# VH-VL binders against q869s5r1519to1633, part 31

Target 1, 115 residues: q869s5r1519to1633
Amino acid sequence: YILVAEDNDINIKVVVRQLEKLGYTAIVGINGLKALEIIGSFPICLILLDCQMPQMDGFTCSTILRQIEPTGQRIPIIAMTANDSKDRCFEVGMDDYLSKPVRVDRLQKTLSDWI
Key: E = the ipSAE of ESMFold2; O = the ipSAE of OpenDDE; V2 = 0.75 times the mean of E and O plus 0.25 times the DockQ between their complexes.

## First folded at step 9 (VH-VL; framework fv_recibokibart)

Design w6 (at its last look DockQ between E and O 0.97; V2 from the best seeds 0.79)
Fold by ESMFold2, look of step 9:
Structure w6 (fold): chain C 115 residues (1-115), chain A 120 residues (1-120), chain B 108 residues (1-108)
Amino acid sequence: as target 1 above (115 residues)
Amino acid sequence: QVQLVQSGAEVKKPGASVKVSCKASGYTFTDYYMHWAKQAPGQGLEWIGEINPNSGDTKYNQKFQGRVTMTRDTSISTAYMELSRLRSDDTAVYYCARESFEWLPYFDYWGQGTLVTVSS
Amino acid sequence: QIVLTQSPGTLSLSPGERATLSCRASQSVDSSYLHWYQQKPGQAPRLWIYGASSRATGIPDRFSGSGSGTDFTLTISRLEPEDFATYYCQQYNKYPFTFGQGTKLEIK
C-alpha cells in the first residue's frame, strides 16, 4: 500500500489515478493525523506526504513519524511540495521530494528508487 | 489516436428524458475520467459532472443533481449521460470530454457534441 | 463556486493586431489549474493553454498565457486569420469546475 497524505481533493484524484496506472494501491489520509492512524492500521511501504495540510502539516507529520517509528522499520517518506524545499524536507526526515502538481513519469521514477 | 464519438441529435418534449452516449477509442477507457459539459445556443460552457469509468463513481454539478445520471459500459468503452424531466432551457449541445491525469488535469479530448432540442 | 469573468465579451480586431483577453476569478485559483480553450462555430472546444501559461501541443508561439491569483491573461502577439474564435478560461481548482462566459475574437 502507498499512503497518500493530501488534503486537496483534486490533488488526491490525480495522484491516486497516477498510482493506479503504475500498478500501486493507494490509501488516502486527508491530513497528518489521519495519515498516522492509517500507518498503524495498514502495511504501508511508502508515504507520499503533502507538505501543506490543515491541522497537521507534512513537516510535523514526518517529524512525529520518525520519532515513533519502530527500530529497523523506516518507511520511505516522499514529500509533495509546490516549491523546492529540499533542505527542510530532509531536516524533518523525509527521504525525497516531488514537485506539485505531480507528473506521472517523475512519480514512476521516484517510486522505483524507493520500492 | 484518441477519439470520442457521441450519439446523434435528439428532439424531445418537455418532461421526457434523453440519454447521450460517448464511445471512446484509442486509449484504455477505464484509466481516464470522463466529463460532460453543456453549451446552450449562443452561450458558454457549463460543467455537468464526471464519472470514473473504472469504479462507476460520479460527481455532479449541484445545478443538475437529481436530474442527471452518468453511467458507463466498460465492455464497449462507452460513457452515458441521462438527463431527465427535460425543460426548454435544457436545449443545448452536450459534450463528453476526457480528463488527462499524466500531469495537470485538463480536458484533452472532446466528443463532437450532441444537440438535444426540447420543444413542445 | 468560483466564477470566472472574461473581458471583453467581444473583441473586434484585424489580422496583424495584438489581442489581450482577460479572465478574472471570484476567488484565488492555483495557476496550475487555470486553462484556456478555443472554440470555433460548429466545433468542440480545444485545449489551448494549460496551467495558465503552457501551450498545448501544436499551438503557435504567438499565443501566450500569464497570470496568477485572480487575474489571468491570454495574449496573441500578431493575429492570424485562423485565430478568430471564442476563447474560454476554465478552472479545475475546486468543484464544481467552471468556465468563463467566453471572449469572442472577431474580424473588424
Scores: ipSAE 0.589, ipTM 0.850, lowest interface PAE 1.6, mean pLDDT 90
Fold by OpenDDE, look of step 9:
Structure w6 (fold): chain C 115 residues (1-115), chain A 120 residues (1-120), chain B 108 residues (1-108)
Amino acid sequence: as target 1 above (115 residues)
Amino acid sequence: QVQLVQSGAEVKKPGASVKVSCKASGYTFTDYYMHWAKQAPGQGLEWIGEINPNSGDTKYNQKFQGRVTMTRDTSISTAYMELSRLRSDDTAVYYCARESFEWLPYFDYWGQGTLVTVSS
Amino acid sequence: QIVLTQSPGTLSLSPGERATLSCRASQSVDSSYLHWYQQKPGQAPRLWIYGASSRATGIPDRFSGSGSGTDFTLTISRLEPEDFATYYCQQYNKYPFTFGQGTKLEIK
């Protein structure tokens, strides 16, 4: 299972279809708070995290995730960003990034690198 | 090569129903959303709705809500659009169109269109 | 819904001339979700420009797209006889997806 944190319904639709094409099942959280709830309820192997979301953005979500993460159980967090905010993504504990709109070939490579 | 082949022209009376088919080939049918559009004579294009061929989930333009039903048969890679309670202003060419998802979502392939004429 | 208004309704030009087609949205549209289609009589629409400025496969470089926010433009630098058709803009930014009413590019 891959957790997708994204608030835009069009972006959600596209990324979910891309993940399904690649053989993964997506679980969607519409913001950082929902993402945190989901991570405790499902066996997530990777998180696609939009940097900008209402109520709780990706940066805050990533920070919290890294704080509550059990020792030795690190889940890869991949930032989804429309801007070149790469440095900030890594500062909050994200492992990699994908430029938005997400390309399926880039997504495939990223999944291969981290899963 | 990707192809969408639609069923032939239809002539219907007001109040009747019409079911148009769209057979896909050249790609994995269940991987791509299928959309339907309406084009009245001499007019522009109007989005009717979409279907996820894998799950069967649909989303319709509210303008057609209650009269349109989209379905699919995955065994023959065919999508269907049924429009009920037909009226004269339903006379149009109806298109099926595939939605890309590799990067940006757009309608990359279209059927040849199906003319539906509603006349008393 | 987002209303797309194209102008002019009809554009009459000669081969070799420059064509400028406009598409105005009633609200802001992400450039990634603004597309253009070409349609000739008796044929289905064909994807022409996607993401406001990217040419679809096989589209000549005399075609270009630009714009952001609410104003988008399709430009043909030097018209060829095969370019005369109707062009539609379309937004994929928000449900329901909508098209402009089209600009008919006809030969003078």
Scores: ipSAE 0.876, ipTM 0.949, lowest interface PAE 0.6, mean pLDDT 96
ESMFold2 (binder alone), look of step 9: mean pLDDT 94; pTM 0.948

Design w7 (at its last look DockQ between E and O 0.69; V2 from the best seeds 0.00; counts 0 for: pae E 2.3 > 2)
Fold by ESMFold2, look of step 9:
Structure w7 (fold): chain C 115 residues (1-115), chain A 120 residues (1-120), chain B 108 residues (1-108)
Amino acid sequence: as target 1 above (115 residues)
Amino acid sequence: QVQLVQSGAEVKKPGASVKVSCKASGYTFTDYYMHWAKQAPGQGLEWIGEINPNSGDTKYNQKFQGRVTMTRDTSISTAYMELSRLRSDDTAVYYCARESFEWLPYFDYWGQGTLVTVSS
Amino acid sequence: QIVLTQSPGTLSLSPGERATLSCRASQSVDSSYLAWYQQKPGQAPRLWIYGASSRATGIPDRFSGSGSGTDFTLTISRLEPEDFATYYCQQYGKYPFTFGQGTKLEIK
């Protein structure tokens, strides 16, 4: 399962359809709090994490995930950002990034690098 | 080559229903959402709703909720839009349109349009 | 819903002139989620601009889109006879998807 943490309906639609076309199954969390609930309930192999979400943004969510993750079970966290904020993403424990709107060829490449 | 071919013009009386078809070719029908739009004579465009051809899931503009039903038959790559309880302000050209090559909801291919006339 | 208001309603110009068409939204629209369509009488709309500024395949470079937030513009740098048509903007960032009422660009 790939966790898509995103609050924008259109961005969710795009990414979920691209993942399905590439043969992956997505589970959607509409904010950082929901994403944390999903990671505890489903076998997630990679997280696509929007940096800007209501209630709990992606930076805070990544920080919490890295604090609570079991030893030796590091799940790749890929930032989804509308701008190029690479430095901050890596500072909070994210592993890579994708610029929005997400393009299928970039998504495929990123997934192949981390899965 | 992507093509969307719609059914022919319809003339209906108030209170009746109409079902417009949109046959897709030149691409994998189930990979792209199909949308429908209304254009009343001499007026602009109005989004009616969308259907995911793979799952059959729909989302309608609230203005049409309760009177519109969108369906599809994947075996013949055809989408349908049915309007019920027709009234005179439903007279319009109805278009089907395919969601973009990027799978974003802007419409890169349109059907030729189907004129539905509602008259007494 | 997001209401798109286009201005002017009708724009009368001559070939060779520059045209500026405005699309104003009732609330902020992500500039990546705005499209423009051209429509001629008796024809279906055709995609012209997507993502606020990207030209669809085959669209001449004299057409350019710009804008963000609530204000978007379609500019035609030097009008050709074939450019006279009605242009619609469309937002696709929030359901329901909405269109502007159109700007009719007619030959003076």
Scores: ipSAE 0.445, ipTM 0.802, lowest interface PAE 2.3, mean pLDDT 89
Fold by OpenDDE, look of step 9:
Structure w7 (fold): chain C 115 residues (1-115), chain A 120 residues (1-120), chain B 108 residues (1-108)
Amino acid sequence: as target 1 above (115 residues)
Amino acid sequence: QVQLVQSGAEVKKPGASVKVSCKASGYTFTDYYMHWAKQAPGQGLEWIGEINPNSGDTKYNQKFQGRVTMTRDTSISTAYMELSRLRSDDTAVYYCARESFEWLPYFDYWGQGTLVTVSS
Amino acid sequence: QIVLTQSPGTLSLSPGERATLSCRASQSVDSSYLAWYQQKPGQAPRLWIYGASSRATGIPDRFSGSGSGTDFTLTISRLEPEDFATYYCQQYGKYPFTFGQGTKLEIK
C-alpha cells in the first residue's frame, strides 16, 4: 500500500491511476492530518506527500511522522512539489521528491529506488 | 496504434433512448479513463462525463445527471453511453475520448463521433 | 463551473500572416490543465497543445501556447493553408471539465 496525501481531485485521480498501472494500491488522504490517521491503520510501504495542502501541509506532516515513527521502522516519504523547494523537503525528513505534475516514468523509478 | 471506433449514426424520436458504443484498441482499455463529449450542430464541445473502465465508477456533468448512464464491457474493450428521455436539443455528434495519465490528463485520442438525431 | 471564453469568434487571415487566439477563464486555471484542440469540418477534435504551452506529437513549431491564471493564448507565427480550422480551449483542472466556444480561423 502507498499512501497518497493530496487535496486536488484531478491530481489524486492521475496519481492513483499511475500507481495502479504500476501494480500498487493507493490509500488517499486529502491533507496531512488525514495522512497521519491513515498511517496507523494500513501497512504503508511508501508515502507520496504533497507539500501544499489545506489544514496541514506536507512539511508539517513529514516533521510529525519522523517524530513519532518507531526506531528502525522508517517509511520512505516522497515529496510531490510544484515549486523548487527541494531543500526544504529534505530538511523536514523527506527522502526524495517528484516534480508536479507527476510523470509515470519518474514515479516508477522513484518507487523502484525506495521500495 | 491507439484507435477509438464509435457506433453508427442514430435517429430517434423524442422520449426514446440511445446507446452509443466506443470500441478501443491499441492500448490497455482498463488503464485509461474514458470521457464523452457532446457537440450540437455548429456549436462547441460539452463534457458529459467520465468512466473508470477498471472499476466502472462514473462521474457525470450535472446537466446530464439522471439521463445519462456510462458503462463498459472490458472483455471487448468497449465503452457505452446511454442517453434517455431524448429531446430535440439532444441532437448532436457525440464523441468518446481517452484521458491520458502518463503525465497530464488531457484527451489524447478521440473517436470519430456518432451523430444522434432526435426528431418527431 | 469554469467558463472559458474565446476571442475572436471568427478570425479571417491570409496564409503567411500571424494569428493570435485568446482563451479567458472565469476563474484561475492551473496551466498544467489547459489544452487546445483543432477541429476541421466533419472531423473529431485533435489535441494540439497541452499544459498550456506543450505541443502535441506532430504539431509544427509555428504553433505555440502561452498564458497562466485566467488568460491563455494560442499563436500561429506564419499561417499555412492547412491551419485554417476551428480551435477550442479546454480546462480539465476542475469538474465539470469545460470547453471554450471556439475560434474559427478562416481564409481571407
Scores: ipSAE 0.692, ipTM 0.899, lowest interface PAE 0.8, mean pLDDT 95
ESMFold2 (binder alone), look of step 9: mean pLDDT 95; pTM 0.962

Design w8 (at its last look DockQ between E and O 0.85; V2 from the best seeds 0.71)
Fold by ESMFold2, look of step 9:
Structure w8 (fold): chain C 115 residues (1-115), chain A 120 residues (1-120), chain B 108 residues (1-108)
Amino acid sequence: as target 1 above (115 residues)
Amino acid sequence: QVQLVQSGAEVKKPGASVKVSCKASGYTFTDYYMHWAKQAPGQGLEWIGEINPNSGYTKYNQKFQGRVTMTRDTSISTAYMELSRLRSDDTAVYYCARESFEWLPYFDYWGQGTLVTVSS
Amino acid sequence: QIVLTQSPGTLSLSPGERATLSCRASQSVDSSYLHWYQQKPGQAPRLWIYGASSRATGIPDRFSGSGSGTDFTLTISRLEPEDFATYYCQQYGKYPFTFGQGTKLEIK
């Protein structure tokens, strides 16, 4: 399963459609708090994490995930950002990033690098 | 090449139903959402709804909810739109359109349109 | 729902002139989800500009799109005879998806 943490329903539709075309199953969390709940309930192999979300943003979510994850069970976290905030994403433990709106060829390459 | 070929023009009486078909070719039919739009004579375009041909799930403009049904037959790569309880203001050209998924969702290919005339 | 209001409704110009077509949204639309279509009589719409500013395949450089938020513009720098048609803006940012009422660009 790939966790998509995103609050905008059109952005969700686009990225989930792209993941399905690439042969992946997506689970959607509408904010950072929901993303944390889903990780505890499903076998997540990679997280696509929007940096800007209500209640708990992606930067805070990534920080918490890195603090609570079991040793040796690091899940790749790929930032989704409307600007190229690459340095900030890596500071909070994200492993890579994608510019929004997500292109399917960029998504495929990033997934192949981390899965 | 991508092509969407719609069924021919229809004349209906008020209260009847019409079912318009849209046959897709040149691409994997189940990979792309299909949309339907209405254009009354001399008027602009109005979105009716969409279908995911892979799953069969639909979403309709609330204006048409309860009168529209969208289906598909994946074995012949064909989408359908049925509009029931027809009235005179349903006289229009109905288009099917394919949604791109590669980056930005836009309607990249359109059928030629199907004129439905509701006689009054 | 997001209402798209195009102005003017009809634009009468001669070949060689510059055309400016406006599309105003009733609420903010992400420019990535704002598109323009051209339609000639008896034909289906054709994708023309997508993501507010990107030309579709085969669209001449004289067409340019711009804008963000609630105000979007399609500009034709020098009209050719084949450019006379109706142009619709369309938003994909929020359900239900909506089109503007169109701007008919016609020969004066």
Scores: ipSAE 0.607, ipTM 0.860, lowest interface PAE 1.5, mean pLDDT 90
Fold by OpenDDE, look of step 9:
Structure w8 (fold): chain C 115 residues (1-115), chain A 120 residues (1-120), chain B 108 residues (1-108)
Amino acid sequence: as target 1 above (115 residues)
Amino acid sequence: QVQLVQSGAEVKKPGASVKVSCKASGYTFTDYYMHWAKQAPGQGLEWIGEINPNSGYTKYNQKFQGRVTMTRDTSISTAYMELSRLRSDDTAVYYCARESFEWLPYFDYWGQGTLVTVSS
Amino acid sequence: QIVLTQSPGTLSLSPGERATLSCRASQSVDSSYLHWYQQKPGQAPRLWIYGASSRATGIPDRFSGSGSGTDFTLTISRLEPEDFATYYCQQYGKYPFTFGQGTKLEIK
């Protein structure tokens, strides 16, 4: 299972269909708060996290996730961003990044690198 | 090569139903969303709705909600659009169009169109 | 819904001239989701420009797309006889997806 945190329905559609094509099941959270709820309810092996979301953005969500994460159980967090804000992503504990709109070949490579 | 071949022209009476088919070839049918568009004579294009051929999930333009039904038969890579309670302003060319998958979502391949004429 | 308004409705030019087609959106559209299609009489639309500025496969470099926010433009640097057709802009940024009413490029 891959957690997709994204609030835009078009972006959700694009990423979910790409994940399904690559053989993964997507679980969608529409913001950082929902993402935090989902992570405790499902066996998530990787998180695709939009940097900008209402109520709780990806940066805050990533920070909280790293704080509550059990020792030795690190889940890869991949930033989804429309901007070149790579430095900020890494500062809050994200492992990698994907530029939006997400390309399936880039997604596939990222999944291969981290799962 | 990717091809979308639609069924032939239809002539219908008001109140009747029409079902247009779109047969896909040259790619994996279930991997791509299929869309339908309407083009009235001398007019622009209007989006009707979409279907995910893998799951059967549909989303319709609210303008057509309640009168349109999109289905698919994966065994023959064919999408269908049925429009019911036909009226004169439904007279148009109807197109199926494939949604691109790899990156940006756009309509990369189109059927040749199906003329539906509604007249008493 | 997002309304796309194209201008002019009809553009009459001669081969060799420069053509500028406008598409204005009623609200901001991400450039990644603004596309252009070409249509000739009796034929289906054909993808021409995607993501506001990327030419589809096989499209000559005399065609270019630009713009962001609510204003988008399709430009043909030097018209060829085969370029005379109707061009539609389309947004895929928000349901329902919508098209402009089209600009008919005709030969003078």
Scores: ipSAE 0.717, ipTM 0.907, lowest interface PAE 0.8, mean pLDDT 95
ESMFold2 (binder alone), look of step 9: mean pLDDT 93; pTM 0.945

## First folded at step 10 (VH-VL; framework fv_recibokibart)

Design x1 (at its last look DockQ between E and O 0.93; V2 from the best seeds 0.78)
Fold by OpenDDE, look of step 10:
Structure x1 (fold): chain C 115 residues (1-115), chain A 120 residues (1-120), chain B 108 residues (1-108)
Amino acid sequence: as target 1 above (115 residues)
Amino acid sequence: QVQLVQSGAEVKKPGASVKVSCKASGYTFSDYYMHWAKQAPGQGLEWIGEINPKSGDTKYNQKFQGRVTMTRDTSISTAYMELSRLRSDDTAVYYCARESFEWLPYFDYWGQGTLVTVSS
Amino acid sequence: QIVLTQSPGTLSLSPGERATLSCRASQSVDSSWLHWYQQKPGQAPRLWIYGASSRATGIPDRFSGSGSGTDFTLTISRLEPEDFATYYCQQYGKYPFTFGQGTKLEIK
């Protein structure tokens, strides 16, 4: 299971189809708060986290996730960003990034690197 | 190669229903959303709705909500669009179109179109 | 819904001339969601430009797309006889997906 935190309907549709094509099942959270609620409810092996979302953005979500994660357990967090804020992503504990709109070949490589 | 082949022309009376088919080949049918569009004679294109062939989930243009039903048969890689309570302004060519998702979503392949004529 | 308005409605030009087609959106559209299709009489539409500026496979380099926000343009640098057709812009960024009313490029 891969957690997808994204608020845009079109981006959700595309990323979900890409993940399914690659053999994964997506669990969707429409913002950072919803993403946090999903953690623990499903066996998530990787998180795709949009940096910009309403109510709670990806940066805040990542910070909280790293604070509450059990010792010895670390789920890879991949930032989805439309801009070049790479440094900020790593500062809040994200492990890697994908440029939006996401390309399936880049997604495949990222999943291969981290799962 | 990817191909979308639609059913033949239809002539219907007002109040009747029509069901148009779109048979896909050359790719994994269940992996791609299928869309339908309407083009009245001499007019532009209008989006009708979409279907996820894997789940069967649909989303319709509100203009057609309540009269359109999209379905699919994955065993034969075929999508269907049914339009009920037909009226004269439903006369048009109807197209099925595949949605790309490898990067940007757009309609990369189209059926040849199906003319539906509604007349008394 | 997002309304796309194309101009002009009809464009009459001769082979060898430059063609400029406009598509204006009622609200901002990300360039990634703005596409162009070509359609000839009796045929289905065909993807022509995607993401505002990327040519579809097999599309000659005399075609180019540009724009952002609410204003988008399709340009044909030197018209060939086979280029005379109707061109539609389309937005894929918000439901319901919508098309412009089209620009008919005809031979003068």
Scores: ipSAE 0.881, ipTM 0.950, lowest interface PAE 0.6, mean pLDDT 96
Fold by ESMFold2, look of step 10:
Structure x1 (fold): chain C 115 residues (1-115), chain A 120 residues (1-120), chain B 108 residues (1-108)
Amino acid sequence: as target 1 above (115 residues)
Amino acid sequence: QVQLVQSGAEVKKPGASVKVSCKASGYTFSDYYMHWAKQAPGQGLEWIGEINPKSGDTKYNQKFQGRVTMTRDTSISTAYMELSRLRSDDTAVYYCARESFEWLPYFDYWGQGTLVTVSS
Amino acid sequence: QIVLTQSPGTLSLSPGERATLSCRASQSVDSSWLHWYQQKPGQAPRLWIYGASSRATGIPDRFSGSGSGTDFTLTISRLEPEDFATYYCQQYGKYPFTFGQGTKLEIK
């Protein structure tokens, strides 16, 4: 499963279609808190994490996940960002980033690098 | 090459229904959302709604809610739009259009249009 | 719903002239979701400019798009006979998706 943490309906629609085309199964969390619940309930192999979401943003979500993750079970976190928070993404434990709007060819390469 | 071929022109009476088909070829039908748009004679374009051909899930412009039904048959790569309780201002050309998802979502391929005429 | 208002409704010009087509939104639209389509009589619309400023495949560089927020412009630097058509702006940023009413670019 790939977790897509994103609150915007249009972005969700596009990214989920891209993931399905590439052969992946997506599960969607509409904010950081929902994303953390999903991680605890499903076998997630990679997280696409929007940096800006209501209730709990992606930076906070990443920080919490890195604090609570079991040793040896690091899930790759790929930021989805407008390309203006790159350094902060890495500081909070995200592993890579994708510029929004996400391109399917860039998504494919990033997923192949981390899965 | 991608192609969208729509059913032929229709003439209907007020109160009737019409079902327009859009047959897709040249791509994997279930991968791309299909949209429908209306263009009344001499007028601009109006978005009617969309369907996810994989799931069958739809979203409609509120203006058409309650009168429009979008369906598909993935076995023959065909989308359908049915409009009920027709009235004279439904006279228009109806287009199907495919939504890209490789990057920005826009309507990259369009059907040739289907003229629906509603007359007494 | 986001209303797109195009101006002028009709623009009569000669080949060789510069055309400027305006699209104004009732509320802010991210330029990534603002698109332009060309339509000739008896034909389906064709994607022309996407993301406010990017030309679709095969579109000549005399066409340029610009704008942000609520104000968007399509410019044709030197009109060719094949450029005379109706142009629609369209927003994909918020449901329901909407089109402008069109600008008809016609030969004077």
Scores: ipSAE 0.585, ipTM 0.838, lowest interface PAE 1.8, mean pLDDT 90
ESMFold2 (binder alone), look of step 10: mean pLDDT 93; pTM 0.940

